# VH-VL binders against p78833, part 34

Target 1, 198 residues: p78833
Amino acid sequence: MSFPASTHVYIAKIIGKKGEGDKILDLLSKVNEHVLKSEPFTKTYYFARDAKNPDYIFGLELYDSKEVLENSHKTSNPFLAFANYLTSTHAPLAEPLQLLNFKVVDGHLDKDNLGPDAKDYVLYTEYTGDSATLKQQLTVNPKADTSLIIHSLDDPSLYAVVTRYSKSGIEPGPAEISGATSVSQQVIYSGVGFLNRP
Short names: E, the ipSAE of ESMFold2; O, the ipSAE of OpenDDE; V2, 0.75 times the mean of E and O plus 0.25 times the DockQ between their complexes.

## First folded at step 15 (VH-VL; framework fv_patritumab)

Design j4 (at its last look DockQ between E and O 0.89; V2 from the best seeds 0.85)
Fold by OpenDDE, look of step 15:
Structure j4 (fold): chain C 198 residues (1-198), chain A 118 residues (1-118), chain B 113 residues (1-113)
Amino acid sequence: as target 1 above (198 residues)
Amino acid sequence: QVQLQQWGAGLLKPSETLSLTCAVYGGSFSDYFWSWIRQPPGKGLEWIGEIYHSGYTDYNPSLQSRVTISVETSKNQFSLKLSSVTAADTAVYYCARERYDWGYLDYWGRGTLVTVSS
Amino acid sequence: DIEMTQSPDSLAVSLGERATINCRSSQSVLYSDNNYNYLAWYQQNPGQPPKLLIYWASTRESGVPDRFSGSGSGTDFTLTISSLQAEDVAVYYCQQYYSYPWTFGQGTKVEIK
């Protein structure tokens, strides 16, 4: 494994109001500037847009630990301002945030960072089923630029696989696993965030 | 001020199932991972596994086939079961708190000696 | 698994003298991205559970006397007791928490000469 065991994966699903996607990304960009400058324990802060709905924002975040997430990032003024503005009761930009906690089971991230104009297609697949079976059957694709297998801390029956092919775009996802259900989402890099610290 | 209190049967026969419970007092149960560690008499420490309040677990591969760690969040308790015990499983068993999710252990129970004997 | 090996197995030191315990990991426990060593030291007195002394290879846990210090990086680590006190007689363990499963050294028994 390329990550310490404590590495915490945070999946953010932001369902923006119609037409608000750009505004949300602008806000996230400001948060990202703070992360780069002041949060060295944030390894990945990557945001993409759903391929079908540009107002649906997908976030992949990696932290050295959950403690770092809870006591550093989530307590930062930029994040608090973002969260407050995003879910304002008077004029919300999005539905309530869906934030999912994971640990890394196995995998790797792309070694190269993405430019703001780079096309980046990522397939995010969630698997729900028997934990032991999923752990056994889900495998990292070494040919992928990014291949990450993560296990949910919120729901032990939930796994997810993040896959990226930089040259060919979205490739077929992992095979179906007997006894498990799966749902996939295709997302496109928004230009906001990083996979690895520059 | 965090305290871990543990209890369970200390004498087993071969092939029986070890069962221990650890209760957490004086701190947040949901913010940390919780581990079981054992120490045979006069020997070193072996990490058995960990659990999160959600039921997420990781086990030592050396014991994975026989170990089950469970949690009862409403009571701030987590438990260890080790099946098919042999004399080799004779040890003092400790429950401990993992410092958040880093992996080092900052609070420990007093330990429970479990002896496997015919 | 990452194997942890301590040396020596036992150490006798006079009161007030320096005690040095070494710990070696079979693989590096240094994370290059954050430059932290995922290494801890514990003290265990007879009949007691282990007590956390040092984490991140060199950071003392709260309440630990300053005569205890940790050093090293990568695969080689050292616990030093600058001036051995009577209450320091114990078994000391190193532990890596870089990768599952967590693993401990075999322990070093520190006695008074």
Scores: ipSAE 0.894, ipTM 0.940, lowest interface PAE 0.4, mean pLDDT 94
Fold by ESMFold2, look of step 15:
Structure j4 (fold): chain C 198 residues (1-198), chain A 118 residues (1-118), chain B 113 residues (1-113)
Amino acid sequence: as target 1 above (198 residues)
Amino acid sequence: QVQLQQWGAGLLKPSETLSLTCAVYGGSFSDYFWSWIRQPPGKGLEWIGEIYHSGYTDYNPSLQSRVTISVETSKNQFSLKLSSVTAADTAVYYCARERYDWGYLDYWGRGTLVTVSS
Amino acid sequence: DIEMTQSPDSLAVSLGERATINCRSSQSVLYSDNNYNYLAWYQQNPGQPPKLLIYWASTRESGVPDRFSGSGSGTDFTLTISSLQAEDVAVYYCQQYYSYPWTFGQGTKVEIK
């Protein structure tokens, strides 16, 4: 398929205290510079703000493998500087850092290589339910510029979908899956990161 | 170095459930996927499925209706159950370590011959 | 499923001579984004479990003699034993790990002629 089975998806939920979003993104921009220069194994490194709270940062990251995430990305100096800030005595987070590990089930990232834009409609939805049902019923939207279905390594009952439309006015809600519950979050591209390597 | 020790019943009657366990020594249990593979006598290799320490699994579609792989993380063990066996399930069954999550298998157990007869 | 087909099914090679085993996948196992071929080779000596020889199509596993080499890309791959030794009598399997389910070739039996 379009992704090897080893592809690892990392969802970051970084809940900054009031006023911290800009600093968090500034540090992530330095990590992104390192990713572009030195991490050919990092295929997506995309950061967005929550649509309702600009200090809440959402990250979508794709790696060739969880190995390179853990042993190469998370050991880099720019990443360690970022991680040290988040755990510093400044205490910039309102809630504990949430880092979610997923495998790709199906889908596509930046289908027409348009690049991310702050005007994109982006929805991240988590589904909890029967794993076999979710795997069978969640389907790729071929009209979306991003339609990515992912399955949690940490919780077998958890699936997620990232949907993105680059055109204004297209704002579909989450798919309804019988017997599953869902939680959705709209996010806005922050100007930091990429979907496809340039 | 990593060692995989496997055990379970080697003789089954048709319709019984195959049950094998693999214990992992000398390495991280949580960093790697763990696989079961089988080899009918004189034939090639068939991947059955894999499991992560969290319980995340993926199964060969050819077997998925009959297979369950489970993990006992406190003991660094993972197990295979294959229900409703027939003579076609006679094989040597191997447990193996997948190199992290890459998909290739760098350490293998010695194998357990499971014979299905009546 | 990605089907893996090996050729020949068996071969006999004189001691010290070159043995060549081919493996073809029904779909490309090359990920163009990283330029890796998700292809491994295993050796199975009689009565033994398989042993990893080669991964990424051409990378030799630690401890594997340098007479073993892998080559190829996309859908066509080759395992070469440059100077066959007595201990190389085995069945050799290719395996793809690009997509689930993991699949193996049917095997190639190598014998001394």
Scores: ipSAE 0.768, ipTM 0.904, lowest interface PAE 1.3, mean pLDDT 93
ESMFold2 (binder alone), look of step 15: mean pLDDT 94; pTM 0.960

Design j5 (at its last look DockQ between E and O 0.81; V2 from the best seeds 0.83)
Fold by ESMFold2, look of step 15:
Structure j5 (fold): chain C 198 residues (1-198), chain A 118 residues (1-118), chain B 113 residues (1-113)
Amino acid sequence: as target 1 above (198 residues)
Amino acid sequence: QVQLQQWGAGLLKPSETLSLTCAVYGGSFSDYFWSWIRQPPGKGLEWIGEIYHSGYTDYNPSLQSRVTISVETSKNQFSLKLSSVTAADTAVYYCAREKYDWGYLDYWGRGTLVTVSS
Amino acid sequence: DIEMTQSPDSLAVSLGERATINCRSSQSVLYSDNNRNYLAWYQQNPGQPPKLLIYWASTRESGVPDRFSGSGSGTDFTLTISSLQAEDVAVYYCQQYYSYPWTFGQGTKVEIK
């Protein structure tokens, strides 16, 4: 599956205080409704919970360009309502919001158009190291339902990989890359969002 | 109105390093990618590469082993270095603004002729 | 790389007549998901840098005269100058921006016949 070079990837790490995950996802569900109805330029809008802590929310978003993310998605009323909750006096976050900008290196999002499922095994891995080495060594897994390799727009030493296997016993750990460090996070689809537009 | 002003040495000997700078006036530096393009005399256009204000780069594979593009965000400037030049690198070199991150080039510098002597 | 091929290499057109320039890409530059062609056209007058005329195959850049129009989809594109003016004597380039590296056609020189 080929993406135009302009494709922009946005990773959201939303570290909610105890008990906040459901409210964060409820608000994101309203944003997702707007995305489906009104944002054909939003190609992926996927939210999951950390496998160990259900109040930590992971977001994977793809846009036709960074321009439409900034000038169209982030200016929508449902997005503003969500953003206003996160910065409200209620203070629902345990850590500052982390929003990461990436370009696509290679891969695919929903190989057989199966849609995301809470039973999927999903792993998000960040790699830090020599950029040329990471670019050469990270490879797409053609057997995975999701295999996406992305390179940070803001930190040239940072790459990330999203892998997903549907309803199987397949749970591979992250690839080891010589000279790089990695951190991984298993996430569970929340029921909010999509990988391919339905 | 956005203006791109470019400068650098126009005469080089073989094996030297080409070095050009482009300064951006009258517009946002951080919202756009910035490109270098070259045109040998009487020939077509070749994209060299681009840079984002963060330092993120992408290069034409045909030149990637010899090219470095860098940015000085505090001055709204970006630069091109091309090492180990030969006569084949003789060209007019342009800097240009990419429309946000879409890939097409809406503002161009005036160009700098770089001649590599034989 | 996506190779861009223009035809003809040069053409001579009488003032006020129509000029037609073709551009073919080695791979489709249409993204079916958004139905946009990642294709631009540039004009380069003698001694000047290129100037953007058209993007998304058919959208005219601000300030470009109405006599310039673009058409086509996928791999086959056309730039049309409906009534050639003296200032339109230039070399014209197509460019794809679907995939890195960005690539240009070899150029088409337009002259007064």
Scores: ipSAE 0.784, ipTM 0.909, lowest interface PAE 1.1, mean pLDDT 93
Fold by OpenDDE, look of step 15:
Structure j5 (fold): chain C 198 residues (1-198), chain A 118 residues (1-118), chain B 113 residues (1-113)
Amino acid sequence: as target 1 above (198 residues)
Amino acid sequence: QVQLQQWGAGLLKPSETLSLTCAVYGGSFSDYFWSWIRQPPGKGLEWIGEIYHSGYTDYNPSLQSRVTISVETSKNQFSLKLSSVTAADTAVYYCAREKYDWGYLDYWGRGTLVTVSS
Amino acid sequence: DIEMTQSPDSLAVSLGERATINCRSSQSVLYSDNNRNYLAWYQQNPGQPPKLLIYWASTRESGVPDRFSGSGSGTDFTLTISSLQAEDVAVYYCQQYYSYPWTFGQGTKVEIK
């Protein structure tokens, strides 16, 4: 595997209020600048918009370890400012943040960094079921530019698959797995963040 | 100061199930991964598996079919079960704390000798 | 699995002299993105659990004497005791934590000559 076992995946689901998506992305852009400059142990800091709801922001983050996330990124002033602003009781921009913790089971990221104007489509699929079955049945697609299989640290019955095809856009996700339920989300790169460091 | 205390039956017959428990004192239970390691007499160390407070586990493939690690977060305890034991499973079993989620082990229990004999 | 091989299996060194233990991994445990080696060293005294000495190949754990040092990168690593003391008589193990399952070297017994 290309990733150390300690690699931590953070999935952020930000449900913005109507019309607030751009503001949220602007705030995330500032955080991203800090990540690029000051957080070398952040491998991925990628944000996309839901294909159906532009105010729904999807975040894919990869860190060398959860320890790095907790003691570096989450303690940074830009992140704290972002989190406080987003969840302000006076004028919240979004619903409470949904933050999900994962480990990498298998996979790879696109070798090339994304340009700011890159047309990028990602399929995110969550699987819920028997852990052993899901671990066995979920496989990385080597033909995909990005193909990640991740296992939830919060809910051991939850797996997710992240897939990207740069040339053809969104391709069909993994096949249905017997005994498991799945939910898919299509997201479009927002121009904010990176899959790999430049 | 983190302390790990472990206990369980030290003498088993073949085909029985090994059962050990480790209790954590003096530190955060939810911030770290927790591992089981064993050492046959006079031999090296073998990693058995790890668990997170949520119940997330990873096992050594060599033992995966027989191993179950569980956690009781309310007690800051985690347990090891190894089924269908044979003489080859005779070893000192250690519980240990993984440094966050990195993979190296910074605190260890004192170990429990488990002997499998007819 | 990543296999860890130590050399020698046993080492006898005079008090005050340098002891050198080698560890080789079957695959690189260096992560190119962060330039860290996912390698640890442990000391084990008789009847005791292993004690963490070194992590990230060269970072000394708190409380570990300065005479212990770790070096190496990729697949070849070395633990050095610059001046062997009587209390250093033990078995030493290397461990990789780059990929599951965690694996250990077979151990090196250090004795006083």
Scores: ipSAE 0.889, ipTM 0.939, lowest interface PAE 0.4, mean pLDDT 94
ESMFold2 (binder alone), look of step 15: mean pLDDT 94; pTM 0.960

## First folded at step 16 (VH-VL; framework fv_patritumab)

Design i1 (at its last look DockQ between E and O 0.86; V2 from the best seeds 0.86)
Fold by ESMFold2, look of step 16:
Structure i1 (fold): chain C 198 residues (1-198), chain A 118 residues (1-118), chain B 113 residues (1-113)
Amino acid sequence: as target 1 above (198 residues)
Amino acid sequence: QVQLQQWGAGLLKPSETLSLTCAVYGGSFSDYFWSWIRQPPGKGLEWIGEIYHSGYTYYNPSLQSRVTISVETSKNQFSLKLSSVTAADTAVYYCARERYDWGYLDYWGRGTLVTVSS
Amino acid sequence: DIEMTQSPDSLAVSLGERATINCRSSQSVLYSSNNKNYLAWYQQNPGQPPKLLIYWASTRESGVPDRFSGSGSGTDFTLTISSLQAEDVAVYYCQQYYSYPWTFGQGTKVEIK
């Protein structure tokens, strides 16, 4: 499988106040319904909870281009309803919404097309360092069900990797990259979204 | 209507550095990738690379060791440097807008002939 | 790299007649997931920069006359000028934008017979 160069990856970090995770996911479920019915350009729309804090929501989204993300997805009524809730006077977020733009370097989203499961082990790792070194040293894990390497469009020194295993007992750690720092987060599929369009 | 205006030195000696600038008028700078392309006299087109307003770049591997593309977002400008030039680098150099991040080029500068003496 | 090969290198067509230019890519530029061909056509009049004519293999850019049309899929593409006009004397290039680096065909020169 290959991705066209235009493919755009969006990482969402949604830090809800205590008790807000369920409502955030409920609204995202309505956006997901719209994505499935009306957005053939949205190839991945996957939401998970932080393994340690259920009100911290992680999103992995793939679009045919940044254009369709900005001009079609983010202008849709269900998205606007979601965005309005996040910025409402209720103030459901503990930290400002983080939306990160990436391009695909290499990898695969759902080897064997198994679909996401709450029992999956999923690790998201950000690497900061020399761009050429990171591009050279980060490698796809062909045994993983997801192994996606992405490069920030907003910060050339930032790379990220999403790794997912559906088999019990496999818990990947981050790669050691000379001269780079890394931050990792384990997440658990929320039941909202998909990796490959059904 | 979007306009791309380009400038830079047109005559170089071998081993010098080619340096060109492109300014963008009449449109958004931040929504699009910006490309450099060259065309040797009487020959076809070669894509050199592109840049996003954030500084994100992608270079043609054939030129990557010698090319730097830079952006000055506050001025809506982007530039090309090509080091260690030879006669083989003689060409008309174009700046162009990529339509968003799709990969095709919808507006082109008028071109700058750069001649490298032999 | 995806190599792009055009044929013929040159053609002469009588005024008002049909001109046909072929472009072949070394790899498919069709993304099956969105059913789009990542292929564009450009016109370069003498002494001018290239001008975008067609994208997605068959979609005309705004302001391009309807005598220009594109067709094909996967690895084989055609640019057709249905009724050649004097102002259509130019070199025509195809370009793929599926994978980096962007690559162009070698060009096809069109002239009035």
Scores: ipSAE 0.801, ipTM 0.919, lowest interface PAE 1.1, mean pLDDT 94
Fold by OpenDDE, look of step 16:
Structure i1 (fold): chain C 198 residues (1-198), chain A 118 residues (1-118), chain B 113 residues (1-113)
Amino acid sequence: as target 1 above (198 residues)
Amino acid sequence: QVQLQQWGAGLLKPSETLSLTCAVYGGSFSDYFWSWIRQPPGKGLEWIGEIYHSGYTYYNPSLQSRVTISVETSKNQFSLKLSSVTAADTAVYYCARERYDWGYLDYWGRGTLVTVSS
Amino acid sequence: DIEMTQSPDSLAVSLGERATINCRSSQSVLYSSNNKNYLAWYQQNPGQPPKLLIYWASTRESGVPDRFSGSGSGTDFTLTISSLQAEDVAVYYCQQYYSYPWTFGQGTKVEIK
C-alpha cells in the first residue's frame, strides 16, 4: 500500500456562477500557499476546472487523516476566508458545495513525480453499486500517471477513480462495472495546487 | 471521558452466530472509527474490523467471510456478528475507539468473554 | 499483512531497573511523506483491556508516566521502562496501523525479578 490507511481523500466540487471560477481559484491559491508553508500533513492539494465549465472547480485533496483536515486545515485563516466567500451574501455558487470524504482503496498519485500540468487529461469517475463488487472490479491502471481508487466514507456504496495521463491523453472512457452506475467528469489542471509536495 | 460499554451472549455452541454490541458514551460518535478486537485466552490480540458512523466498514481478511459489523448511529452503538463459530473463536472480545481515523486504539470496552463449547 | 514480532516473550527485571522490549515489523511502518512511524504500544493488566501507552512510535499518551518511552523507526522499535515499578508488571503489545489489517505483536510479559 502506497498510502497509510489513515490517508484521507477529500473531493471538492465547487460550481460557481458564471464568471466566479477565477475568484474561487484565486482564493484557493492563497489557501495553497498556506498549505505549502504550514500544512505538512497535506500531501495533495490539487484543483482543476471542468473541461466544459470553467466555473466548475474540482478539488483533489489528500491528508494524513480526516482529523487534520477538520482540526487543522479547515481552521486556517486562508481556508476560512475562502469558506466565508462561498457563503457570503455575494452567493457565488450556482449549486450547493459538495465536499466528499474518501479512503484510499488502491493506486498511485504521481508515479513519476511529474507534477500537474494543464495539458494533463484527468478523469474523475464515480461508481455506485455493491461495495464488494466494486472493490473487486475496480483496478489500478499502471500506465496512468495517476490511478487512484477511493471509497466513500459518506456513502459506502460509492467509489471513485481518479485517472491522469500526463500530456498524453486518456484511455478510452471509464471502466464499466456490471451492476454499477457511473458518472464521469473530465477536468483540467487550473494551475492551483500540487499532486505531490514540490 | 469516553466510555465504551459492551454486552452480548458469552456462551455459544458451534455453528451459532456470535453477537455483541458496544455503546459509546461521553464523546462524539461520528468523528471516530470503531473497532472490534479479540483475544483468545492467554493469547495475543487480533483485530477483527472497524466501522464508521456512515456504515463504512473494513474487515480483517482472515475473518471477512464470517464477520458483519453494523452501526446504529442514533444510539451511538455498533455491533459485531461472527457466524459459524467454532472453538477457535473462543476469546475475550473488545470494542474500542480508534483515535479519529489514525488506526491506534485509545479507548476500550471492558471486554466480553465468548466461549464456544459443545 | 504486516507481521509484528516482539522480543523477548518474557522479561524479568529488578525493581528500579530498566526494561527493554523490542518490536519488529515485517514491513516498514514509516511513511516517507510525513516521516511518522505508524506504531503504537499497549499495556495490558490481567483481566483488563489493553491501555494505550505510546503512539507514533515515541509519543506518550496522556497520563502515561515519563519512565515509559518509545523509540525506533522503520521496522525496529523499542519500548523502554527506565525504572521498573511494581505496577508495571503486565503484558505489553506493539501494534502497527500503517496498513490494514491492524496487527499486533504477540506480547511481552514483564515481571519483577
Scores: ipSAE 0.911, ipTM 0.953, lowest interface PAE 0.4, mean pLDDT 95
ESMFold2 (binder alone), look of step 16: mean pLDDT 94; pTM 0.961

Design i2 (at its last look DockQ between E and O 0.81; V2 from the best seeds 0.82)
Fold by ESMFold2, look of step 16:
Structure i2 (fold): chain C 198 residues (1-198), chain A 118 residues (1-118), chain B 113 residues (1-113)
Amino acid sequence: as target 1 above (198 residues)
Amino acid sequence: QVQLQQWGAGLLKPSETLSLTCAVYGGSFSDYFWSWIRQPPGKGLEWIGYIYHSGYTDYNPSLKSRVTISVETSKNQFSLKLSSVTAADTAVYYCARERYDWGYLDYWGRGTLVTVSS
Amino acid sequence: DIEMTQSPDSLAVSLGERATINCRSSQSVLYSSNNKNYLAWYQQNPGQPPKLLIYWASTRESGVPDRFSGSGSGTDFTLTISSLQAEDVAVYYCQQYYSYPWTFGQGTKVEIK
């Protein structure tokens, strides 16, 4: 599509204890400052709160390759400060941090370059099932401002879809795929990060 | 120094399944994509597909219906199976390392000639 | 699929002279966001596997002699051997790694004139 095949997608699931969401996002905003200044290889760095729990943070990150994620982003001082907070004796997480690795199957991130907005309808759906069936049946929604289909590097049976609308006429929930199970999460942009580099 | 050693049967009859294995020595197995490429005699190169240590694969659409690449991570090995072979599948088959997930190939095996008899 | 076309199919060059090989892609392999061309060159000596010479269109792989250079951007690329040596008699391939499937040019045979 619009990205090289080497593009690496990271989905972050950060389940904070009660009251921790603000601090987590504050630290992520400092990582984002470094990303904008020093990481041209980071094409998306976008974090949003779960619609039902403000201390649960969803992250969507795109890198030019897994190499630059592992050897450059994750070795930066602001990232290390963030990671050290999450593993500190303060114990800010209610559940272990999840960082999920994906490749792009198809889609687009910010169709009209509108950027994320707090009023966005954002849905993240994981599908588990037969890989060939999922690859065939999951399709990009051209009406969505974000419609991204991704395939897990860590679990070949897992696909995911990120869908975002910033206009009226919100698309209904995730497609029903025969023989697959799905889990969905609605999120709202929290004011940290970007979908396209400015 | 990274080395790729490949082996498998070199002579097949039509309709049989081609099966090759590549072992990786002297380097990380988990950081890189691992590819198979073939070259018919006197012809150019065709990428067949790759595998990641988790079992994640991608295949050339021209071969997808007949190809399976698999991994034995505990042995740092990956394998190629190509079903229902014909004379058109006669080629030298190479295993190779992609530089992480970038797509260019920095280390190659020595190649295995596979001949499909008539 | 991105089709890769090389020219010429074969090239005869005197020892010590310049050899020039062209490669064209059916679609751009330049990612404007990082300003990199997803294009590699390989050398294949008789009876040997291909050997990586150049990646990102112009970056020499470690151990490749300085007489090899790559240039070009977008859809048009060139491999140059500034002073042909006897050991440079080989077939040369370009390869794109922008999108799957990875595809190679048909090859250019370089021989002594």
Scores: ipSAE 0.756, ipTM 0.896, lowest interface PAE 1.1, mean pLDDT 91
Fold by OpenDDE, look of step 16:
Structure i2 (fold): chain C 198 residues (1-198), chain A 118 residues (1-118), chain B 113 residues (1-113)
Amino acid sequence: as target 1 above (198 residues)
Amino acid sequence: QVQLQQWGAGLLKPSETLSLTCAVYGGSFSDYFWSWIRQPPGKGLEWIGYIYHSGYTDYNPSLKSRVTISVETSKNQFSLKLSSVTAADTAVYYCARERYDWGYLDYWGRGTLVTVSS
Amino acid sequence: DIEMTQSPDSLAVSLGERATINCRSSQSVLYSSNNKNYLAWYQQNPGQPPKLLIYWASTRESGVPDRFSGSGSGTDFTLTISSLQAEDVAVYYCQQYYSYPWTFGQGTKVEIK
């Protein structure tokens, strides 16, 4: 199944101070409840923890468009509560919040509608290099439950790939692209969010 | 309301490069994708490509090798260059706004007739 | 590319009568996830740029008269003018915006009989 061109991919990198991960996820859980109930335009709202840092929260979000992200999702009370916490005097973040905007190049999410699971291996890899080269060389893995190739709206030299094997015991590895640099992050489903709407 | 104003040379010789610019007034430039569309006389519409304020672009494969769309965000302007023009490139060229990133085009420039003739 | 085909190429209708324009896409432009059809209709008057009439196959753009309506889903769509007015004489185009490149129908010329 192909994604409409308007599909907007939002990557959130939230690095909390030590011990802040649970609170962050708790707030995101409240947002998720609202998303499920009131945001039919949100296709994916998936949050995971970095495999090595439980306070590093990774978010994969897909929206029908950037408009609904900016004018609907980000205007919801639960989201505002979450955002307010991150910017509060408590200063829960160890690093500045990273919110990245992407468009879908190719791929699929949860192709068999298995849903997210903590046992899944999920790899997020960012590639930086020549756009034409990356676009040509990055390929979807049809064997993966999730294989999503996305291109940054903010940096044309930046692509990313999300790979997930569902309960397969297979740990995805990043593809090496000649002439490009890559950075990978292994993440584990936090229990908050969904890949496809239940 | 949003207004698109476009300008550029309307008469070219074969092999020259078409160059048009579109300026956006009365609205946000960074929230939308901006497209170029052309229409040969008496013919239908052909989408050329789009650009985002960041410089993110994509082009119609039919024209990709000859098309360059650029943006000057500080001026709320984006431009079209089409190299190696032939008579087949004779058309009214429109700049247009995609409503946010949905894909349908809600605001259009008045169009610029570009005639390629030897 | 998704090919868009309109029918008829031209249509002559008496004032006050119904005008019906069809548009077919070579691939479905219905997104199952949100159940939206990524299909738009435009009106173009001579010497003017196209004007957006309908989006999401059936939603009228602001300011568009009620006599204009869009219907259909998947690959087959229809633009209907319930009661043709003199100012409705124009060329009408459908457009899919499901996937790049955007593609348009070849246009339908609506005239008064």
Scores: ipSAE 0.898, ipTM 0.943, lowest interface PAE 0.5, mean pLDDT 95
ESMFold2 (binder alone), look of step 16: mean pLDDT 93; pTM 0.951

